VHH binders against Type II restriction enzyme MthTI (mthTIR). Designs and how they scored, part 14

Target 1, 281 residues: Type II restriction enzyme MthTI (mthTIR), of Methanothermobacter thermautotrophicus (Methanobacterium thermoformicicum) (p29565)
Amino acid sequence: MSNLLQAIMNIKSIQERNLGSYKGVQDSKNRMNQMGVTLEVFLKDAFCNTFDIENKDLVYSEYFSYLGNQNNPPDMILKGGDAVEVKKITGIKTSIQLNSSYPKSKLFVSDSRITEACKNCEDWEVKDIIYAIGTIPNRVLKLMFFVYGDCYAASPSIYQRIVEEVKGGLHSTGLEFSETNELGRINRVDPLGITDLRVRGMWIIKHPIKVFKNIIPPESIKNNNFNLIALMKAEKYKQFPKKDRKRIEAEDNIEVTDVKIKDPDNPAKLLDSVLVRYDEI
Key: E = the ipSAE of ESMFold2; O = the ipSAE of OpenDDE; V2 = 0.75 times the mean of E and O plus 0.25 times the DockQ between their complexes.

## First folded at step 4 (VHH)

Design e09 (framework vhh_7mjh_2)
Fold by ESMFold2-Fast, scan of step 4:
Structure e09 (fold): chain B 281 residues (1-281), chain A 118 residues (1-118)
Amino acid sequence: as target 1 above (281 residues)
Amino acid sequence: EVQLVESGGGLVQPGGSLRLSCAASGFTFRSYEMSWVRQAPGKGLEWIGRIYEGGYTSYNPSLKSLVTISRDNSKNTLYLQMNSLRAEDTATYYCARYTIEYKTFDYWGQGTTVTVSS
């Protein structure tokens, strides 16, 4: 079975190997760029430690209970473990577009947007979700940010309230209203009845480096050849196997620090959290 | 300091119309959801409706045909238009700022009284 701490260790190992003994000097190409793979493949390899293995799909089936895509979320579910949603951006600080799906603090099996294959991939009711956000300017991975949904997204009721109120506003027009899996559609808005209006939501969430700038100064990211950052609640960190926590705490050039973040449901309250950083200068 | 000041209340005949205003200061008005709430003499608070920062509105279904809420962000002002007023609409009308973090109203005006009487 795999987890985020093992994936971080595997990323560090492959990044260091790719740079040889000259870390951050001349051979500044990361594994993803050197292999010509997508961010999704790079992350699957990180969880499975399969960067140099042929016939990866066989090994992937041992570590993942589900592999999805943009139309069939999430991108991955680890066997007995976390769900992972992958986001690729080309600029640092670029806000993340979530299209018609509001931000998820957790993945629930009752979620109408996931397939039957996902719901039945194992016996589960709720999973922690990791947003794996890769910043890849000019096809080179410069920032890999892993943030757990419950550190970043508010509870579903916050977003569902907005959806309900927008739908209520559409009903308030007094025109023909048709409900969709998005926000809604208003039919026959013109006197000839030949025009329909489709209202589609596009959720946008600030990049985690903007959200957590008090614990991750943006200038620290700009000065490094590669940054890996992971943010999780202290209780989540304690749930990882003791051997994985001990290994990552002892690892050269990885910093594990206790931090406090604002509660996404109540910014007046602080949550005990753990920040893991690996930087190539 | 945050302040909300209602105005426009008074005596109205049954079937009449009235427009209330709420002047906001001390915060970025355009960034907050605003609500109107009323309290009839000796009764509890009754939520009338809200307006989001984007101008979308949601109303108490029992009052939807009576009221319209609007805002002018350039003037930091919230409005409540009331039509076809009845004796049971006699109340003190408050504007309030809503905070999603606590799912409650964190600031209220002093209120303006509307009396509907023949």
Scores: ipSAE 0.000, ipTM 0.087, lowest interface PAE 23.9, mean pLDDT 81

Design e10 (framework vhh_gocatamig_d2)
Fold by ESMFold2-Fast, scan of step 4:
Structure e10 (fold): chain B 281 residues (1-281), chain A 118 residues (1-118)
Amino acid sequence: as target 1 above (281 residues)
Amino acid sequence: EVQLVESGGGLVQPGGSLTLSCAASGFTFRSYELAWYRQAPGKKRELVAGISEGGYTVYMDSVKGRFTISRDNAKNSVYLQMNSLRAEDTAVYYCAAYTITYKTYDYWGQGTLVTVSS
């Protein structure tokens, strides 16, 4: 069994050994011959502690119950544990584009976007979800932010209401409407009937650095060689094995602090949370 | 029906060789990753060797240079050639087929016993 605290320890270990700095990029054909590691592979290695292991791809099967991709979310599910969604961005404060999928506070087995293989990968109903957001300017991983969905995204009902209101607005135009997997399509909008309008919703969420600037000073990230930040509810932190909590709290150059964040469903309420930081300057 | 059938196990002396075979049916074999696992008495099941759809292979450290995994997509079969066998290789060997994109494990065989002794 693996968890986020173990992954953080493994990332720190490989960074300090100067063996695992991520430098891979997938942006052009001219890079096909370059030997770089993708962010997704780096994170799988972090959870499995397989950075130095030749048989790492197959060892993944001992730690994950499901491995997905952008079209088959989530990117990974730890056996008996959390779901992980990986986001790669190039700017340290760039907003994250979530495409057609609204932000998830939790992953529910009833979610229509996940496959039957994901639903059946183990006996589950709901999983905590980690957004693992890697910021990779100029091909170098500078910021690795792990944020649990329930610290960051509102409840599904908030986003679903917006989707339903927008769809209702499209229907109320009196134009020819057709159902789609997106917000909708309005057909034949011009007098000749030769123009269709496709309404494509793309969800965008602020980078957690901007959301949590009151507990993560922006200046603490500037000019560092590498920053790792993890944010979770205090209740979630308590659920990690005592051994893992004791180990991370005793680790040099890792800060574990109690913080308060605004409730994503009600900003007037504060939630007890834990912030974990590892910085390499 | 999906089926994985192992064969080739048996009793062999230290330093000897065995070839394990796994015949698959009921799924699109060429699209799956194949692996051999083993479980020795009193030990946890462990990965011995694996081969990807593209033919890339991985091995447990203790068997590198001694074992070779291969696949034959035309025959829907995967093989484990075991050379220079040691007493600690004694175990039940299992064939597994999976797709890493959707599900870690899809199918398992029933196992074949390999005993290495005098």
Scores: ipSAE 0.000, ipTM 0.219, lowest interface PAE 12.5, mean pLDDT 81

Design e11 (framework vhh_8pnl_2)
Fold by ESMFold2-Fast, scan of step 4:
Structure e11 (fold): chain B 281 residues (1-281), chain A 118 residues (1-118)
Amino acid sequence: as target 1 above (281 residues)
Amino acid sequence: QGQLVESGGGLVQPGGSLRLSCADAGFTFKSYEMAWYRQAPGKERELVARISDSGYTNYADFVKGRFTISRDNAKSTLYLQMNSLKPEDTAMYYCAAYTIETKTYDYWGQGTRVTVSA
């Protein structure tokens, strides 16, 4: 079985042996510059250790119970393990657009946005979710940030309350309102009744570098060729296989440190967490 | 507007029930989408519930599970069954008919008062 600690080790290995092996991205039409692989493929290879393999799909099927895309989230589910949502941004510290889906602390099988194929890929109720955020200025991967959703996103009740307050505000305007799978729809807003307003949520979340600057000083990222950062609760770290924890703790140029982060549901409370860093100068 | 007449309002205790009725004065009721709106003191008018000519219903979140809209096309009457009433439900309640030609609610009643208090 694969996990985030194994993926980090594999990324370090390929980065040291094949500097710059990931360059650029392919568009969905496969007509643009193809000098590099997509971030999604790079991350699948990281979890499977398949960077140098020709028949990747066979190996992918061994490690992943589900492979999705932007329209069918999440991007990946590891067999018996975590869900992974991939985000590609071009600017360092640029905020992340989550579109109509509020930030997820966990992935629940009851989520209305996931397909039946995803719900039935395993016997599961809830999975830890990793946001795998690649910052790729000028088509070069400079920062790979893995953050578990429960370190980063508030519980669903926080976002659901905001949805309910927005809906209540729309109702209180005296306008004709109808239910939708998003925030709602205001019908027939003009005198001829020919204009509807569709109210869609486009959730935006700050880049984890801005969120966690107390434990990741900005100066520690400057002038490096590549930065890899992973953030997880201490309890999550302890759940990884002992062999994987021993391996990563013994690895040269990887730092594993105990840190405290603010609880996303209560910033007055601190959560014991583990920060894993690999920096290539 | 003299084409819709509401009735059934009154004073009730919290947790009580009321049934509002709205009768039309001779337009073709069965071809119209019908709605209940309310306006509380110091508030804007807001949609409570609506029902299509074919019987599909839509409710404001604050009344779901407590209020039921229905229509009787043979009697040209719209109803709102209000259960588990709360002080927040205190308002003037208006029925309205959606006019296809204008794409607006052009037929309105004068309203019926609902007061929920101890």
Scores: ipSAE 0.000, ipTM 0.072, lowest interface PAE 26.2, mean pLDDT 80

Design e12 (framework vhh_7b18_3)
Fold by ESMFold2-Fast, scan of step 4:
Structure e12 (fold): chain B 281 residues (1-281), chain A 118 residues (1-118)
Amino acid sequence: as target 1 above (281 residues)
Amino acid sequence: QVQLVETGGGLVQPGGSLRLSCAASGFTFRSYEMGWARQVPGKGLEWVSYISESGWTEYQDSVKGRFTISRDNAKSTVYLQMNSLKPEDTAVYYCARYTIETRTFDYWGQGTQVTVSS
């Protein structure tokens, strides 16, 4: 029984405890860096409030219906709630590598890339997906950005059209085309028939800091502080329990702001959205 | 220094066509949204058309189907093709760098006069 607003509050609490212990430290420290844990473990602890618990796996099983990895996406699914995909980068503006998967605005149960265990973890058809992007230069978590896929990625039809156009171009060569899970493979492209071509879809998406620069001024990102930013549609924010919304709006050093963002399917259309920022003192 | 320079305005008969051009300089043109707005005599400024960095377009309802916005990133130029012009289209047309999320124009050209009259 957890959600992103609870995770943000838990991250704030642990961050402030760390700073209280190390007053006078030049660099702000995140508990993850101090404890040597991975970003994935840090985020599981944030959703479960298990930073201080030794036997975490039992609590994880109560909060998550599914725990995956890069080869078995997504990284986690909250019980009765959102899917979470974790991305670790070292540069604050480094683009996100999605490899062979095009960007997902939602997670659909029909997705061929998810396991049967994932499809059957709950009775579900579609889940909101959170991209949890951690910027960790020199093992220090400097920026934690949570962005819902439907604020960030276009609908599947946009990417699928590109895939089909590329496949159509390959078929137009009249060469021997073979089935593959990638964009395409053409066998025997040279006169001797000794060269095969594999076309891989290596998708890259811009960092949300670059995408939402008009909503998040660059000067607001503090090098010496931990920065937490979350972006969601206004409709999504209203779906969180009233207690969680009231709590986060009343929290010290958390700003909740109504913003408008471009619709990923049509940049001339604006979507009502909510920006949540935690700025440490 | 950011500069936007409009050309192509003039006097045209109802039902005629004009093509407005806007030459941009002083910024990385390909990375910015652009738009056209017009100042109608006796009215305020009204937004006419929008084009994204990637070429996605939107139009004010009264010009949809008659006007076409386009851009040439290699020439740092944005265009407005105006067809089936009406007397109501008489205005000073401004090219602008536009941010749709904030609905703000941060740089404007000097404007070019379009007069639709018999």
Scores: ipSAE 0.000, ipTM 0.312, lowest interface PAE 15.4, mean pLDDT 84

Design p02 (from C09 with T28R Y108S; framework vhh_brivekimig_d4; at its last look DockQ between E and O 0.01; V2 from the best seeds 0.00; counts 0 for: pae E 22.2 > 2, placed apart)
Fold by ESMFold2, look of step 5:
Structure p02 (fold): chain B 281 residues (1-281), chain A 119 residues (1-119)
Amino acid sequence: as target 1 above (281 residues)
Amino acid sequence: EVQLVESGGGVVQPGGSLRLSCAASGFRFSSYEMSWVRQAPGKGPEWVSSISGSGGYTLYADSVKGRFTISRDNSKNTLYLQMNSLRPEDTALYYCARYTVEYKTFDSSSQGTLVTVSS
């Protein structure tokens, strides 16, 4: 029953509650972000509205069909809803490292990286995926950027062609190879034949602030405030419950605007999209 | 608490060398992949190099391959970047970062050390 719009409104609510509880603006603005909790826990609480309640795990089980705890995507799946990948960045100067997998426009049950538990958590074939990117300089969450994969990543075929070219290049070296899910594995690379080399990709993607600067002017990001930005296709926005859309559109200090973004597969094409912004005053 | 403290920056002539180091504390250093990232004036951050927790494999950006070498000494909790054959385009703020499996990105970075390559 939970979704990204509900999470955004819950984040706004907790930010405003913390601000209203303190007369000293600087201390109250940073209070929640100075806790020792992980960004993943913060986001679970955002989707479940479980900030500062005791029995979180029980509520989490009500809202999530899958919670990851491994090197396998995704970090979480909302029951009947989206998958979420959490990324923590210490500043916008850092490119986002995507372990051994290229970025995903959608999550497919056939993806080789997901666990059997994830495949079986629901009856599903494909899910929208949210990249939830938290910018946390010096232990303070300053920017929370939610971007759907189909706004940010190209389709799989574009990345797969590069993977095949790299694999082909490795095979042309004349070294002994074996089949692998990685970019490559080269066996017996030393004269004694006792050393194997494992080759995996370190995929890197630009922070969405850099990617979408044409619709998010850099000067509109206030360094002394908490900023929240969400970007999705207009089609996706309209799929959220009407009540949730009307509620978020009516919230003070939340701006919901229609924008156009370049299609990740073809920059000559524009996609109708929705930008949601919340800036702490 | 995680701490990353880098050093070794400075001004170097083209073709020169510098060695950056990054002292780590507050976590089990050998269990984490570490990276160097740089940001040139007026540019966005650029990933430079990464090394596995054990040191078993390394990766480099094309722009630095053959010139830069990443290494680590897990007994001293220290990450290194040896930069040779420096060029003016290598001028940037360099910082080290810890990759965390839980967040699948970098969760901690150093403040950065400035490397300037000029005549």
Scores: ipSAE 0.000, ipTM 0.091, lowest interface PAE 22.2, mean pLDDT 79
Fold by ESMFold2-Fast, scan of step 4:
Structure p02 (fold): chain B 281 residues (1-281), chain A 119 residues (1-119)
Amino acid sequence: as target 1 above (281 residues)
Amino acid sequence: EVQLVESGGGVVQPGGSLRLSCAASGFRFSSYEMSWVRQAPGKGPEWVSSISGSGGYTLYADSVKGRFTISRDNSKNTLYLQMNSLRPEDTALYYCARYTVEYKTFDSSSQGTLVTVSS
């Protein structure tokens, strides 16, 4: 089965092969740009090791139990493994738009926002979720940041309390209120009764580079190189197969570092975590 | 199969203390927010307290804030509720519940543990 450590190794391999072929040329020679593929396809190929394969869909079906999109989240679920949500941005520090969905620390099968196909894709109750954030200025992938939701997003109750408070405030207007899957709808707000107001929550979360600047110094991000960073709890890292941990720890140009991050639920507490960085030569 | 087994209830006098425990099995305990919920005789269920998977974040109902402390030991798959300065209105059957999606929406098939505060 595939996992994030294998995907990181596969990205490194294809990136260095392309760099070697061009003898260190630092222009737009990354694999995604060369092939004209989307970030979603690049990441599927990373998990499946299918960068060089035509007609990849059959191989994808061996590694993924579910493949979704923005309207049918998550973007991917690895068989027996993690869920992956893909985010594409153009600025290296641009905040992440999460649209109508609050930030997820975990993906639960009971989530009303996922389809029956997703709920039934395998026998599961909860999945760790990876935010795979690609920074792609001028169609060139410059930064690939993988961060597990439980390092980054607060517990669901924190966000849901805000939703409840906003809904309560809307309901307290004394206007005609309709229940909706959004924050609210106020009907017939004009004298003719022909205008309805829909209220949507649009969540935004700061880029992990800004959140984790104390463990990822800004000067360590190389503007002319491809940068890959992955952040996970130490507990999660230990759950990866021993062979994958041994392989990545032995790999040249990959740093595996023990770090401490603030608990997303309580910044006074620190969580033991592992930072994985690939430094392109 | 998901199992939650509560214990630690009993009869205490007003101002007394009790510590409730919930032994969890059949799921990844540390991945879930856990809650304590109570049901007084003849009333509907009332949410009491919640704790995040890491234990970093705790929430309390206004009626118990400052008197109750929720905690967890993920190495033992156990949830706790330390109840101090107990009042007659705290008399209820106490359930632990696993949060999966919706805040304050919970289900438990367990029998709960009875807490009676009298005399």
Scores: ipSAE 0.244, ipTM 0.675, lowest interface PAE 5.2, mean pLDDT 85
Fold by OpenDDE, look of step 5:
Structure p02 (fold): chain B 281 residues (1-281), chain A 119 residues (1-119)
Amino acid sequence: as target 1 above (281 residues)
Amino acid sequence: EVQLVESGGGVVQPGGSLRLSCAASGFRFSSYEMSWVRQAPGKGPEWVSSISGSGGYTLYADSVKGRFTISRDNSKNTLYLQMNSLRPEDTALYYCARYTVEYKTFDSSSQGTLVTVSS
């Protein structure tokens, strides 16, 4: 089984940072999304250590229980392990677009946005979710930030309350809404009855580099070098296999430090967390 | 050990009513947001309703809104789901689950209680 620590070690080992020429990715007609796709493949390879392997699908089938699409979270699920949501960003100052999904502290099998295939991909009820945020200016991966949802997102109820409030507002308009998993749907809005309106939420969350500026000094991020940062709860880190923890802690150029972060649900409360940092020199 | 035991399921005609109960033990019940989730045959799990630890806030899926009522009795460590105006599409195995803001953990029962709505 693969995990985030293994992925980090694999990323460190290949030293490939130019995603514009990444092997195994077919050129997409949509250039704007090309880097996102490439990042996803890159991360799959990171988890599976398949950077130099041609028949990747077989290996992917061994390591992943689910591989998603662009429209439904998550992007991937490790067998018996974490879910991963991949986000491509062009700059560290840019916020992350989450589309119709609010930030997730955890992934729940009851989530209405996940596919049936995802729900049934293995026996699970809840999974930790990693936001894998790649900052890729000019086709070069400059910053890979892994942050677990429970360090980053508030509990579902916080966001769901907002959703419900917004829905309530929409429904108060007197318009005829159809059943939908989105904020709202109004069919036949024009005289010809040929136009439907889908009301979707666009959730935007700050880049983790900004959110955790207290534990990650901005001046320490060098634009010319590749940085890898992972943030997780201390308890999560301890759940990784001992072998993997020892391996990453033995690396001289990787720092594993205990840090305190604000609880996403209560900023007055601090969470014991672990920061993994690799700065490529 | 966390235990969640659902009860109250059964066979009911369309338009009928059922009240589900979930007995909770092994944790501080009032500290957890509780939820009902259901799984219909051949379908994946579907979120039905949630209630805050104090009971002061409730949420419902659109599919059950106006028909189902979630409640809890913290003195009895029990979660309830009053289901009115039941429909065939409500046929499912119903599970109770817990989530806490403090621990950000999720647990659900493995057994569930079966609700069958049929004429």
Scores: ipSAE 0.000, ipTM 0.217, lowest interface PAE 13.9, mean pLDDT 88
ESMFold2 (binder alone), look of step 5: mean pLDDT 81; pTM 0.816

Design p06 (from C09 with S31Y Y108S; framework vhh_brivekimig_d4)
Fold by ESMFold2-Fast, scan of step 4:
Structure p06 (fold): chain B 281 residues (1-281), chain A 119 residues (1-119)
Amino acid sequence: as target 1 above (281 residues)
Amino acid sequence: EVQLVESGGGVVQPGGSLRLSCAASGFTFSYYEMSWVRQAPGKGPEWVSSISGSGGYTLYADSVKGRFTISRDNSKNTLYLQMNSLRPEDTALYYCARYTVEYKTFDSSSQGTLVTVSS
């Protein structure tokens, strides 16, 4: 029974506890680096409030219905709640590599990339998906950006239409093609007939800091020791338990702001959204 | 239990108009891209139009562009297809469908609504 608002509160709590040490302020601030943990473990601990627990597996099993990896997505599914995809980058504005998977606005149980274990982890049909993007220059977590897929990625048909058009364009060349699950495979392209060309779709999406610069001014993140930003549709925010919304709205040093973002499917349309920020100056 | 119930079909003369409706229940309607698919007598299913969950993006088959308009009302869990300048070749059983897996591929198990364009 966890959600993104609870994870944000837990991240704030652990960061502030580190500031309460008798060491210099700079030495106390990076929990992930100090503990020698990966971003994925840090985020599991954030959702479970297990930063101080030695045997975490039992608690993880109470909060997550599924734990995956890059080859078995998504990285996490919260019981009765959201799917989470973790992305680690070293540059604060570095584009996100999605490789062979186009950007997902939602996770559907019918998705061909997910395992039977994931499909059967609970009784579900569709999950909201959170992209949890950690910016970790020189092994120090500087920016934790949580963005819901439906704020960021276009509908599936937009990406799949591009795949279809590229495949059609390749076939119009008159070259010899073999059956493939990729964009194309062109056989025997050299005079000796010993070279085949594989054409693969490798997807890249701009960092949300670049996408949402009009609602997240660059000056608001410069020189901060840590920035936490979460972006969700207003409809999604209202679906969180009233207790969690009331708690985060009352919390010192957390800003909850109504904003408007461009619809990923149509930039002429604006979507009502909620921006949650926690910054360490 | 997922339910999609089409209505609004009927007999109309060439050049006429009809508005189809699809009442959705048993799932979070606004989360899904929705489509209209038709099946003419003796033919397989043909994709007609799609609309994103937010309604921000629409896509049409070349045969219906400029004549049909897809829309949705997420507060009422209802999908619409406004059909103008109808032609005899538009005669078909019309189904609404959810996008779940594949581009322009649909599992149509609902009854649909019949549209007949004849003089």
Scores: ipSAE 0.228, ipTM 0.645, lowest interface PAE 5.0, mean pLDDT 84

Design p13 (from C09 with S52T S54R G56S; framework vhh_brivekimig_d4)
Fold by ESMFold2-Fast, scan of step 4:
Structure p13 (fold): chain B 281 residues (1-281), chain A 119 residues (1-119)
Amino acid sequence: as target 1 above (281 residues)
Amino acid sequence: EVQLVESGGGVVQPGGSLRLSCAASGFTFSSYEMSWVRQAPGKGPEWVSSITGRGSYTLYADSVKGRFTISRDNSKNTLYLQMNSLRPEDTALYYCARYTVEYKTFDYSSQGTLVTVSS
């Protein structure tokens, strides 16, 4: 089976090989840029170690139980493992747009936005979710940030409270209210009865670099050719196979550090976590 | 017809315990996430705890974490809430709800069961 630690090792390997293999080339040493692949394909290859494979779809089917897209989330689910949401941004500190979906700490099989194919891709109930956020200014991948949802997003009840408060406020207007899957729809708001108002939620979450600035100093990212950062709870790190943990801890130029982060549900509490970093200067 | 029938409420002294039950019928119980929600006099509803369909994962409000335990018996179509170390602030009507993790919607909750914590 594949997991995030294996993907990190594979990204490091291909990044270093590209620098060596394309020695004397001035334009780019990043594999994604050189091959013209998307961030989504780059990440699938990272989990499968298929950067150099011609028949990728066959190998993908061995590692993933589900492959989705923007309209059919999540972007991928590892067999027996984590769900992955891919986010592409062009600015290093740009906030993440989540559209109508509030931030997810976990992926539940009951989620109304996932397809029957996703619900039935394997026998599952709850999956850890990784937000894989790629910062690609001028089409160059500069930062790859992997953050587990439960380090980053609050419990569903936090966001659901806001949804209910907004709905309550809309009902208090005394206007005609109709059922909707959005926050609200108010019909016939004008005297002629020809205007309807549709209220949609669009959730925005701060970039993890801004959220975790106390454990990831901003100066540690500047002027590097490529940065890879992964953040997970200590308990999640312990669940990875011992061989993968030993391999990554012994790897040159990879730093594995015990850190503490604020609990997304209660900032007065600290959570034991593990930070994994690979930097190419 | 979907029905949820709560029971097990009562009067208890601070520090005491109560076990609430919710009998579900009219739907495939094991396929739904279930929640406990409470409403204190003059207050809006407050989410207390949730459990996934097979019981593999549970969630708790910070105010009850460590004191309350949610569980389910899918063979009996019954949801439970074990409440320990009860406080006066836990006084409320407790409702069993079928709900989605995405957005809290109360489906088919009944009239609730009253829990009063007083000396």
Scores: ipSAE 0.013, ipTM 0.542, lowest interface PAE 8.1, mean pLDDT 83

